# VHH binders against BTB/POZ and TAZ domain-containing protein 3 (BT3): the designs that were tried, part 2

Target 1, 364 residues: BTB/POZ and TAZ domain-containing protein 3 (BT3), of Arabidopsis thaliana (Mouse-ear cress) (q9syl0)
Amino acid sequence: MSSSTKNIPKPPPLPCITYQRFQSSTRKPSSLMRLVPKEALETWDKLFKEGSGADTYVETDNKSHFPAHSSVLAAASPVIATLLNQSRDKNGNTYLKIHGVPCEAVYMFIRFLYSSCYEEEEMKKFVLHLLVLSHCYSVPSLKRLCVEILDQGWINKENVIDVLQLARNCDVTRICFVCLSMVIKDFKSVSSTEGWKVMKRSNPLLEQELIEAVIESDSRKQERRRKLEEREVYLQLYEAMEALVHICREGCGTIGPRDKALKGSHTVCKFPACKGLEGALRHFLGCKSRASCSHCKRMWQLLQLHSCICDDSNSCKVSLCWNFKEKMKKLSKKEQSKWRLLVENIIRARNSLGPFSSRSSGLI

## First folded at step 15 (VHH; framework vhh_7xy4_2)

Design s18 (from H6 with W53F)
Fold by ESMFold2-Fast, scan of step 15:
Structure s18 (fold): chain B 364 residues (1-364), chain A 120 residues (1-120)
Amino acid sequence: as target 1 above (364 residues)
Amino acid sequence: QLQLVESGGGLVQPGGSLRLSCAASGFTFDSYAMAWVRQPHGKGLEYIATITFSGGWTYYSDSVKGRFTISRDNAKNTLYLQMNSLKPEDTAMYYCAKSSTGEPYIFQYKGQGTQVTVSS
């Protein structure tokens, strides 16, 4: 019951510089949900324009005012209802003072309260002012319309910083997210705009916050890329092991077991790693300085990796498999743990492709 | 210092199953490969199953492939051998063995063992 005009919300200050561009609105399904007949809307719009029986006067900047009806305004906004109840004069007239926004925006705002009627291009021109008014005077239908317009391509690199600040002040989480996403994706373009330069001077704390958000997002993107590249390396190692088993067991091209080579040539190999591995394996088998050869190091590692996964040393066709299995036992506990982790990571990467993988073949 | 204690042997009919256990102490169990070795009466030693320190790789002799399964519990310092579809030829003294750090193809085993007898 006891309310003070000092406790009633005032519109937040608008930025002195705006980079507004008019954009075409896309038709949305919400337009099909219109429930009010055209004739009824036109009746209320006429009452607003004619001002007949007005008991309220809306005062804007420069003391300009226009007539309105207290019952209509109070029904549309509980905040306006409270303001009108506290502003009654000796003649029974009430006064609604709306300052800090253009008089055209105030006129459009009040018109909307009567009939929800508006001019498309003027609405886009004053959308930021109307967002502020709809928030401060608790008009959720107009606030939703402003959000829809902003979400449909109205925001660009020149105005994104201004829109972000207003969206934060008006508790519009969706638009804050849209603006932050644009800053992160197009940082080089946004950071070179006049809007960014003005923000840097007027709100350096916001600049720091946005720069930190960009850095954090880039770090997360780099980490995701690193993990995907790491997974790809593990999958390539698995493919190389499959190709190694295939070459040693069945033969591929000009390389394979002597008994298979004597019975005929392999025509076409379906293992993508075979072509590269064929040369490496040929070199490895003929190299007299394997312990110091850089080309043999990868083949040596692949043979060691195979020895960690292979479950049969008696019938295994892979070169020196038994010898590598025994040599692995001589490694330090730390080195053995590293090979175990590598094997686990390779198997996990292969398993992450799931049962729907196009590469359903395996070593074991 | 090093102790390996085998158990679980006994008399079983052909086609039966037995599970052998080996309790290890006196060394860092999770750092060494382990094996099961058997010796039939009056014959030489046969290395029938080997498992790496992590359990990630196993080896079986041709005589037991598909019938025997070697496993280990590093938290309990215990080695196991699950023997299925036993044959009279599997009759032997079974020993638990630890790999030698100096000779990678040689295993140290204990002389006590556990007797497995498969007879009708």
Scores: ipSAE 0.000, ipTM 0.075, lowest interface PAE 26.8, mean pLDDT 74

Design s19 (from H6 with W53Y)
Fold by ESMFold2-Fast, scan of step 15:
Structure s19 (fold): chain B 364 residues (1-364), chain A 120 residues (1-120)
Amino acid sequence: as target 1 above (364 residues)
Amino acid sequence: QLQLVESGGGLVQPGGSLRLSCAASGFTFDSYAMAWVRQPHGKGLEYIATITYSGGWTYYSDSVKGRFTISRDNAKNTLYLQMNSLKPEDTAMYYCAKSSTGEPYIFQYKGQGTQVTVSS
């Protein structure tokens, strides 16, 4: 969003230390009331703005100084406390030098230490600078605020690589995750940005890991698609078996048991697989080369599959069901395992779609 | 549970070589970048080297570049660090560390480490 993202502050050097992640404690939601009266915050903000009784001078890149109070700064930041102890002059004055950051961001940072007051638009404009300052000077309350702002739509394709590198150097795991997710989701757009080009020159290890993460994500997406396609095949097989039972018991269209009169004016069939199955059965009945015919092979496979799922003892009207049950018992252990696995997969796929009703049939 | 077991440390003369190993378990080893870090006595942790999950890219700190080689065997769930031209400044406890592909370049370690001492 902001042109300032083009010239983000130099990220802090990668610390020569590892970050040990702590397990986050889950906490129940709590209502927190303001612990400090508004009037007290306004008093501290006024002290900052007026500079009365200042014993500290904050120096920025423009060689300009603004007054501050050592006791307030030291209480708000242990890092600043240490720095001020090392900069005390003979008159008792201390100097805090903050270079490499816009004067406005330094002013906002110091103001926050007094009263936690800030202007919303300025905070958004300087959020990356304030994140760096809050990290370097150990101000966790400001760091949390910066993270919240970045997590609320501030990050875009143009700045995501810069934000990722900065968040990594500032140990902000949440924002690193958000940035990585954006890179993975829209790699083509992100890889064409100026930020990516700069990263490619300065941090080739990061480029390689981002590319590997994109490849892994794409592989998982392809595997998920494959499983969905496989599930659809299993559901079609289940529907075909239901249609087969229907045709063999009741008849459908122009095909059915000899003992049942087939009439031209029929109710529309509720079994979606009947159209294809009617054609397959007619072909099967008329085919002269069943052993080498792919259509007949599919029909034999459907009949075999039905025999594996069929629980009808001696009453099944599906053609050759008894014969297939007997044949299946004589198959090799390997072949029996293949059919058992296929049946398990079909039943699993069907069960995952069960119709929602007040009395779900839940028997399978 | 994430488990990293470092081994191969010991006492070595300046200019000598050592090979460290890290046996990893409790996670899908070939899905994460791995690193070696060290801690000299009385000092903070120092980052030494990183290797990507495939082994396609490596990165080294300037203090060890050209002397140390990081490698991995994904079939054995093992990370290695070949240390050559050792200096007294390399004396430290060495730890194996795991990153997260979902959280780039944050390293977790949970091993006891292996001590490397370089002295004459």
Scores: ipSAE 0.000, ipTM 0.125, lowest interface PAE 21.1, mean pLDDT 74

Design s2 (from H6 with T28I)
Fold by ESMFold2-Fast, scan of step 15:
Structure s2 (fold): chain B 364 residues (1-364), chain A 120 residues (1-120)
Amino acid sequence: as target 1 above (364 residues)
Amino acid sequence: QLQLVESGGGLVQPGGSLRLSCAASGFIFDSYAMAWVRQPHGKGLEYIATITWSGGWTYYSDSVKGRFTISRDNAKNTLYLQMNSLKPEDTAMYYCAKSSTGEPYIFQYKGQGTQVTVSS
């Protein structure tokens, strides 16, 4: 009827989507809260289905058309309101042409504008078409419903690349994130799909972006693992320093200061690191070649570390503490900053153990 | 360079069957959605069926739904349309069409077409 197709919004291109039979599911159906009385919804749905008093005709697939009401369509979509104003014929009738999508999807779309009614299985079948229509014709309520359906297990490895491209074109950030997460989680499976192969040919920039996202995610996982391993090392160093102070001040087992008699009272040691340190400290004290001994390296590092956090300037009983403090003062500011950072990391790791563990006294 | 060659049309009686073929060359066939489009004498173009690049999704116009079946053989770079229960209204020139950049809404036809006539 209308000679003009000007100002018709072009939907974003639909990616090539492989049709999948919907799997049977025990999952509870999505529901949308409605503020309109049941009787009113039934009245509007009946008006749509029966087409009484129609002044608008919706044309689909070049051969199919069905009656509608311009006032209802215009109220539901400002985009449709504009299009209908440009298509009025000699008899006052208006025409809305929606081509390139299945007629069932268009029928469901227009029905939704009247009553917000839909069939669950049909909605799932045409959800991508309905998402495009809701975006292009500015129908936020339908767009939200499509997003809910996609977010409830509709997306799989075969369609994720197609859904991602469509969600980007329709500015649906939530679904873009869901798709990206699936690509990252199941990369080997997704990269082997036909959807990935088509994307590689049609949109190599997106392929590069997704590969970079996978690499970044893997790097973040590796860094998190490294930080957890560092935390464990810092906690072991803290426990070793506590044990070192205990052994040097009070004695434990067969080792301690010469001015303190270590005669076998069956005193239970509260420091789990003492047993391991007793042998290392004994070896360290008796070794004639400490500077070149591989077994003395850990003890040298532990003593040096203790000297950095010890506040006792004249009465510390830890072996060589004063000597290490003097040597530390002669290091470059850069080297001193490295030791300070290590101390801060150790204390931070200890403080992260929680309320009960944090009540333990420090090394000073 | 890009070429689509349709074949398989002819004269058939109402209720009969025909199988149309489209041989594609000059592009990566398995990367594009394909369609069958028909034009009756003196009328506009009508989209009959579309198929995704993989063949996993198909769409049919209401006029042919249940009677026609679109399929493709990506290894042979060939598109097919199986037409059953033909009606006089199916009389038209049939064209094979390739999508632009994977868009199902926009198709380009490059072939000369194949004539289908349904008459008693």
Scores: ipSAE 0.000, ipTM 0.128, lowest interface PAE 20.9, mean pLDDT 74

Design s20 (from H6 with W53L)
Fold by ESMFold2-Fast, scan of step 15:
Formats: sequence, structure tokens, C-alpha cells
Structure s20 (fold): chain B 364 residues (1-364), chain A 120 residues (1-120)
Amino acid sequence: as target 1 above (364 residues)
Amino acid sequence: QLQLVESGGGLVQPGGSLRLSCAASGFTFDSYAMAWVRQPHGKGLEYIATITLSGGWTYYSDSVKGRFTISRDNAKNTLYLQMNSLKPEDTAMYYCAKSSTGEPYIFQYKGQGTQVTVSS
């Protein structure tokens, strides 16, 4: 048996796309504080707020600065440890310069390094800035919190392009997928936003990549639809072939072999195609110009399909089966291969119904 | 006519680095997403990394994230995998794969492979 399905590479986790206005508090990882007593966290938070014994100064935009402790910062971030080691002045003081981010976000970031404490509303307000800081300074616990907040309905059509650009720069593949999915799903809405217009001017390469992704997704959607429609046609052909054999061998409703007593007033036939096939078969049997009749086309196809799979050369009850077998033998190898492939595709489609395992048919 | 030729594998000590290359020919390289997949001896195929048409998006399995980097050069029809901080668990045959037209992360074709062995 083919193990190709077992050998297919495992895909990365796909994001669940449920975007709604953020109303409830985000789920917080309780594990962040599980091994540290509340009293100890309050002590570290107080040390941060009071700045007692500070040997480090954090400088932000607008020349604002606040005191901190080098040992705490270095323990929390290896990047900050390196930066502080390089910034030691003649008096033993160290300096950490964080520019391009609001002072409030920097303050929250440094506070988090001391105690992992934060206010939910402030965290939501500055989540993009905190994501950037957590990435640049290698603080994975804060980065995880930012990702969780973004994953819980924070992203919308107005901010998705900005979030996407930041997530790419911060190597957050999950949020990139979430943003890309929103762009693909609601492309018309997203491409009409101010965020898209700004991106088109400042980053035209990203616009090109997003358009390529939309085109690729649309192509995949069209191909999936084509395969589903093709599978449906094969399943209908299979059902029609089973119904044809049933009608010709046993009879159903008002049609059947001359040598059989029809029980058409009994319970409804278990073959769903019988209802549609009854009229077609009646017409076919009575038609004087079958070879040129457009109404007989479906019946000709079913009889040809049956003749390709029927191994009964002498006792088959299906109308004209022997005649079709003789005609099929006279076809070119190319035409014979085409019919064989069609039969194989039909059988494969039936076998693909999951828990409905199909064994060899009653067509012989 | 479709060909994928992997190279760059070898024996390396734990903590070492290797760069794998895949030379693609016989198809429009910049029109397909590409991937690196690996198969340890006696085990099934394992997804490692994927890169989109233009190289704008990359995706990694949790086992290699932060250690491996996938990249591509569309002008040279070449796919790369930079592997750092190698572990014994990374020992496998590494394959270059081309994406299927209709299915994300389902890959129609893989090359002959290049063996990576991480041992002391």
C-alpha cells in the first residue's frame, strides 16, 4: 500500500481566523508568575518604581530618562547585558538609550523586566511597540504575551498592514500568517485602506508580495473547486453505473428485464441515480436514432464505462454491453487508455469517501 | 526535465554549521514556493522550512526555528538552507521540494537529497 500520505511533510500550525472587536481581557499565561511569590514580585516592582540604588539610566525620546538597575536588566535581557557593558562611564554608571518608541512603552518594557507586571489596557495600547522591544532586546516571555494579544481580535483591516510589517521585522511568523489570511480573505476592503496606500508609497515590494499571495491563493481556490467539481462528476458517474446494472439485472420501478417480475410498488430504491436514469433508459431503449441523438449521450457514456469494467462476456444483462465491448476493442490505444483512466478516476473518487470503504463492485 | 539537485551536506560535530544548496531547473523557479524537508533513517518525512515565491515569507518547524534560515536566489534558480547550532537529532537526508499548484505546503517533487550527519 502507498505510504505517500504518511510521507507528506507536516505543515506548520495554521492560525484560527476569528476576528472580532476586542471586548474581554486577553488570556494571560499564568505560568509567567507561578514560581515567584506575589510579595516578591511586588518588591521588584517597587524597586523599579522608586529607583533606589540605581546605577543605570534609561534615555528615551524628548530627553526624558528614568533610573534602573544594571544587574536586573542584564539578567532579563542578554542584548541589554551587552549594551550596558559597552556603555559604562568613568563613574561606573551605565546608560541604555531607547529611541523611536513612546516613553510610556519603554517604561512598561523596563517594568516588565523587573516583575513581569503590566496593566492590561496599557499593554493593549502599546502592544506593537512592546512587540518590537521584546524582539530587539530578546525578551521571549513579553513577545509571547504580545502575540497572544494580537491573536485575540486586536488586528483589523485598518491596522493589518502595519501589524504585518512589524511582525515580519520581528520574525513572528504566526502573526504574519494571520495578517496575510486577512489580506487574502478581505482583499477588496484591505486594499482600500489608508494603511495600504501608505504601504504602497513606502514599501512597493511588500505590495507586490501581497498581490502575488492573493493571486496564488485565488489560483489554489480555483484548483480546489475544479477538483471538487471533477470528483462530484466521477461520483455521479459511479452512482449512475451502479444504478444502470441494478435496473438491467433486477429492475426498478417501471423498468427492468423482460424476464423479471418488477416490484416497483415496494420500498424506495437504494440507488439514488435510479430516479434520474429511469427516463433516460426508457428513451434510449425506444430511440430509433441513438447514434445521433443528443438525449442518448449520457446513456452512451454509461454503457461505454460499464463495458470497460465488465468482465462478463456472455451473461451480462446490461443493454448493448457486448456491442460496446466490440467497439472498444476497435479504438486506438490512445482512446482505450483515455477510457481506462476515466474508469480509474471514477473508482478512485468513490474510494475517497473516507469511512465509506468500497470493495469490488456488483457490476460483474 | 524537472530537476532539483541538493548539495552541501556532510559530517559535522554538534554545535557546528552547514549550508545546503538546491539547484533547480526545468520549471519557472520564481513561480513556486519551495521547501526543505528531511528524513531521518527509518523515519518519515519531516517539514523543516518553507519560502514563498518572492522570498518575502518564511516558515519554520519548531524544532529548527532560530537555528536554521531558508533563503532563495530567483536569478540563479537556487534555494538555500543555513543550518546553525546543529544537534544529533538533525541527522537526516535533506531534500529540496517544489510546491504543488493547488495545495499549500503539499509538495509534488523532491530531489535526490544530501546527507547531513551530526556526530562527535
Scores: ipSAE 0.000, ipTM 0.118, lowest interface PAE 22.1, mean pLDDT 74

Design s21 (from H6 with S54T)
Fold by ESMFold2-Fast, scan of step 15:
Structure s21 (fold): chain B 364 residues (1-364), chain A 120 residues (1-120)
Amino acid sequence: as target 1 above (364 residues)
Amino acid sequence: QLQLVESGGGLVQPGGSLRLSCAASGFTFDSYAMAWVRQPHGKGLEYIATITWTGGWTYYSDSVKGRFTISRDNAKNTLYLQMNSLKPEDTAMYYCAKSSTGEPYIFQYKGQGTQVTVSS
């Protein structure tokens, strides 16, 4: 009988789109995923459930025992391999004692070592116990799965303190910081939970640590808020200075130099601060008691600020610019340094806007 | 544009030392917690050290506690990791990570990383 591959017809002479003949020199071997056949998983799961040929007995808190296979357990966990070597009896049977966790969680844990099979709802129910078991017995695949479940919305205000303490004991740094973030963001709700009250009695050092973290976070939020508020004030001052120069140099509305009576009647002013400044500048110019007038304080500041930036010594059209420059020269070195710092901050804030800011790039 | 550039990795003998650096730009460095994260070839991500925005508090994973020191220079926008008493299990790609704006201790990393290989 001729049943050899030599009798198979030659492949087509021209490559089909599905046959990428010239792409053989790739990392294809390292990119190939190996799929475990369903029959193989079912075989190992069946071996676990039926206990055929068991040489090991797993003991739980209720002295309940279920059969297992030492070779499978030892291959899956180096910690279990060591423990089984220490528990061998006179008949060659080994005993694995797992206490302090529910028997259902132990059963799921051992089953996972055989076939990686589990039921999703039961896995979520016992995820904290399975995290502890995977950590204590060095089963990184199960530990990774537990972390993934916890990271996908399992943690809430009621359980966050318990999860934090457990994650610390299991060296799960990511989950520790997820929990800490939740405590910081929702401190009022978390601090009123039963979990917080229990922690306060059993672990006052952790309570102190969490309170300190909240205080540090709030302090930093306040500093950030103040910096954003300062930046906005500096940007408003810069916009006001540009509008002031515009009003005094070109005129706007009913103030400043006027070359034509209808100037601006058909063109919308590009400076949103202009309308407010027009009124303030008109008041300032007409006020007989400017030095003692509270309404003139902002205009005084703006004119003093302009005089610090303006390089035009004799031809500047901004009102009283020369007078303010002379007054600034009479200030102490300390006061002059304060005004210089303010100018530097305003220019820095304006230059930090970039092309995608909330401000028009036309201001540049 | 946020940028994190790691450097300082290399080949060292067991028991040796290395100092990693991360140059940060494109954000207010002193307003964010920072972390060092590593990934051994073919294994999962491990968060090894975290430092708060002021440098006042630090956290270390048990695997590196007592051997590694995280620090920062907010004036230079630079994060450091001093690694002492290196072990073969410290072999990994090391990444610099910044905390998320809304989640102060949830970290993101984007750089090429720096490879640390500990071999005798």
Scores: ipSAE 0.000, ipTM 0.420, lowest interface PAE 11.5, mean pLDDT 76

Design s22 (from H6 with S54R)
Fold by ESMFold2-Fast, scan of step 15:
Structure s22 (fold): chain B 364 residues (1-364), chain A 120 residues (1-120)
Amino acid sequence: as target 1 above (364 residues)
Amino acid sequence: QLQLVESGGGLVQPGGSLRLSCAASGFTFDSYAMAWVRQPHGKGLEYIATITWRGGWTYYSDSVKGRFTISRDNAKNTLYLQMNSLKPEDTAMYYCAKSSTGEPYIFQYKGQGTQVTVSS
């Protein structure tokens, strides 16, 4: 960009929407919330740790058995309530078998059901196991906590594929989206991981889904880039046409219509395309081989484009405008349609900016 | 609750066409691959077709390639199976299935089914 573009005044930002006239001071009805004192949580955590009065035994893969209370577990999980009812022995004791998960994760899970207490480092270590347990046993509060932890930078290129598969199985839409975004953004890195290689062997359809998502994302980015580049070209053509009309009617710098006094360097030109067009138009007017000159091609195209937009048959000051209008009438319907479409695209691009916007400030 | 409800089955003559629909609810439809499977009377479950979560990739069993087309409308949470050039051998109960993995032959859930009978 030139130094002159840095001096272009920026339009003011749009005002924030304010609800000043109808601000309600009335408090809406709220559900009753009870703040649980820390001492009460510590009491329940102590009951869990000490196992006093236990009527339930939790069995894990590590031959680990630890005592629990059926009433607490049933109140915290409807799934566990059903399972405990099916496992009652003659003495009234119940058994809860949780296999396929590390015993430490099961212990943390059961502890959470009593007091919502956990050790932060252990929670981070076992977050995927806890997500599965919270989903399978219908514990929404723990599931929500696991999602928050995963959304706080826990997911990386090495584990994103495993997390994606698990989040899909647990119907965690937010984490699926986060994982997919990471795969799309860092595909080359992610596709080179061991996790990707394992997935390729065990879940080839997921590999195809992820590759499809990357291709679609790239295609959309290329299409957006192409449309922005096309819009820029249309805006340049519009600016060039405005500058052409200005130069031919009023004059600019050292070039202007015959029999008009040239404005001195004292008059600042408001058309950004004038400086470039001045050289092109000067060459065009003096060129002895216009029909075969590559340097005149852009000027011929600009004059032809002007003739398609100009409604003035006899008073137009633009060079050869009438001649190009006559030439346009002799073009095939296919060629006429191409010029019509170009004109429509240029007008749409200009209209998208509004009267108070410039290309350098283009947020539209 | 996760629900899959199939519809569009019926009696049709050989060479005819039917379009099956599956209305999905209780899960994020556009995040899962979906499949159609069928079970002929007195036989095992047979895989028919799978479509990936965005619909860019499809897989078909050799018995239906070129005759059946699987599609989905993620905005309507609906899966479709267009069945053309139907044969008596296509007579079966057709089920909509949600895949827990990308594997074409592995299904996490199966719906209640819709009966297709191809008979003269």
Scores: ipSAE 0.000, ipTM 0.266, lowest interface PAE 15.3, mean pLDDT 74

Design s23 (from H6 with S54K)
Fold by ESMFold2-Fast, scan of step 15:
Structure s23 (fold): chain B 364 residues (1-364), chain A 120 residues (1-120)
Amino acid sequence: as target 1 above (364 residues)
Amino acid sequence: QLQLVESGGGLVQPGGSLRLSCAASGFTFDSYAMAWVRQPHGKGLEYIATITWKGGWTYYSDSVKGRFTISRDNAKNTLYLQMNSLKPEDTAMYYCAKSSTGEPYIFQYKGQGTQVTVSS
């Protein structure tokens, strides 16, 4: 029956911490203080500071101690209430032992339980210790205040590893992911800090975990880049096919079908891929070794791709379109599926441009 | 467009186990961190666990750490929560959520939920 002390956590040992210096002389009340009359808060703060009628002694590291009131502490923290019930001596006095944190942080913590009063500079200086205390002793209001301070630019490359370790131990998911995001974004800078070197010696499993997170993030960035590059290739293929149809049906520049007179055409071509295809088509038409030519291979592939998309059964002006359609019917089901998938990907990439048909600055 | 469908809840005795599933659609599942949250009757939302987009990093609330395991199958667009050593305090409606990696408790979408009841 009497083993309930095993259920009450003690503050974990703190990692090596680098404190960020804040400059503010203005006392800032917590949001909770706005709900309570100022005179009442000052009365409770005075009771704490003067220690009149104290029945509790708070013991910190190196045997330092200060007086407090059991009723106030118990009302503010259910964990402290349980601890005080187990430490009552024959004179009715209780003892609260808080070790592993600076005595100044403990004093500030206990003061907060009385009045929610704090000095802005001291709060920022001891925010990590106060986060640990608020978590271990179940003081949600102080924990929320610590999270707000950490979230408002307190975290930097020098302290991010220490903050991450404490936030994980204190169940603060927001701050954990803010820290992880900073490690991922600025890995080269963070990995060269003193905090990283200390972590590498004391917690190599966390170092491995963080390196894995960086690798995962880089892998995601690479995959996103790959997909964007793949989409760009599909869009270029679509543009090339449009230009091919244009050249074969209407002619452009010095290239066109034999039944078209290019004489007297002064209109500028509206197909951006046309200039590139003009050279490729000129080479294709004049090449004496098409079967072994790398340049002609690209033109053959474009003609094959066109034949897969073309719905014009009798009047298509694109060179060899009918011949490629007949050849495609003779391919294996596996090869036909491969071409079908490529066509689908090209069409989807084109459709992703929305109502605008061109990537080069649209009309209007 | 975005849809999350939770399943796998039910009535279990203390010390029992349940496996929750969340089927996701309408977004690129492997590009987003996912979370499980719960809401006990008449209480606010409680954050349970987060998993990154490829599963390389997980985070758990202290109340479930060591008892619950979050996992995902990106090929099936499915998120899982394996719940072991269930306690009466675990009784809640469980929700699947799409979250950002920077702010995992800010939910971009929450499904209809699946009820878990732990009764002695």
Scores: ipSAE 0.000, ipTM 0.164, lowest interface PAE 20.5, mean pLDDT 75

Design s24 (from H6 with G55S)
Fold by ESMFold2-Fast, scan of step 15:
Structure s24 (fold): chain B 364 residues (1-364), chain A 120 residues (1-120)
Amino acid sequence: as target 1 above (364 residues)
Amino acid sequence: QLQLVESGGGLVQPGGSLRLSCAASGFTFDSYAMAWVRQPHGKGLEYIATITWSSGWTYYSDSVKGRFTISRDNAKNTLYLQMNSLKPEDTAMYYCAKSSTGEPYIFQYKGQGTQVTVSS
């Protein structure tokens, strides 16, 4: 065979007809005609339909055929131009064989090359076949139109696997992403379809890839949830430290160095963690078995955490702050690194809040 | 009310000739492409010849090219198929087909057909 015949692009396998979705369109095809005078479009469409002066035979499945013009086809598709040059007989006639797609789709495809005219309902009916043809024969304008139609709700759980495979073969990244998203979001429904069962038999590597994508998506979702939970814990720790400094420096409720302030103060405390911390700190100050008390462990940890952040070496009013600073200096490098990381995460979480919520410069 | 009436079939010896006719009514004949298709007993359908509305273009399948000639008379609403050098393989029911509205080269069969038998 000739080099052109050897290099003929073939349409990828067609999707199952039972998975095709037909929808009523609100878009009128006449919108495309506004870019070109109606008379010009009609002239080219008439040339196609009449077949007058045709020098090309387009053959489809079922031995169906129709006339075309080699110059028009060659101008519209560089791939067809190459094929026609190699199939030209001694009388100048050319032959274009397009098999593996319905004859109606081939007819619409060739018609589009003449005038870019199409019927909305027929375009939706054969959109997958037209996508394949536009890709194989390098017709970018038709390919873009097919992508637009697929992106407007044509894809459903029954046809998504067929569409995904076809979109991959046609290098349509956008539609591949849309299909993958649908598989991930509705995996239980999609994995129960006939399309999935067929894919499992014909392309087990794709099944593995899709299952891995679902697992990875779930892992990322769980990790995001874990990070949000951690962020809340860090913010609570920050609020507790802020309240601890407040209580020790200014007094609040019935505890702290400024117990006198409570006698004259009728204002609500500005620190949301203060009420809970007041009880914990009161228990801590009065407990005779602090070293072995489970209730005192949380307060002890908070005091240790404060000592890591506090830069006031000589006048900090937080109870035992100097003692904890000295104790922290005697910890192993590994333990000191753990506390530094915790402090960094707490400060980072606080700084992630909007500017209207930030008090970081006053409490660090 | 669309009618396609095929005629001219019959028994003929190998190497013989037949002329098939299709009388069309109930539609604007000169506005549609026409075709001849055949179906051998127990086998699939085969498109053998096509002619555009103006007779400006004709097509023939490889199995009949050079032996069959399709033509039309728009004034008489009649489609013809001249068959020469007939072979036993040409034995089939022959149908006249009209292109569908809006899709000039998607053909629909409506007639009763006419039987062609090539045998001695």
Scores: ipSAE 0.000, ipTM 0.256, lowest interface PAE 17.6, mean pLDDT 76

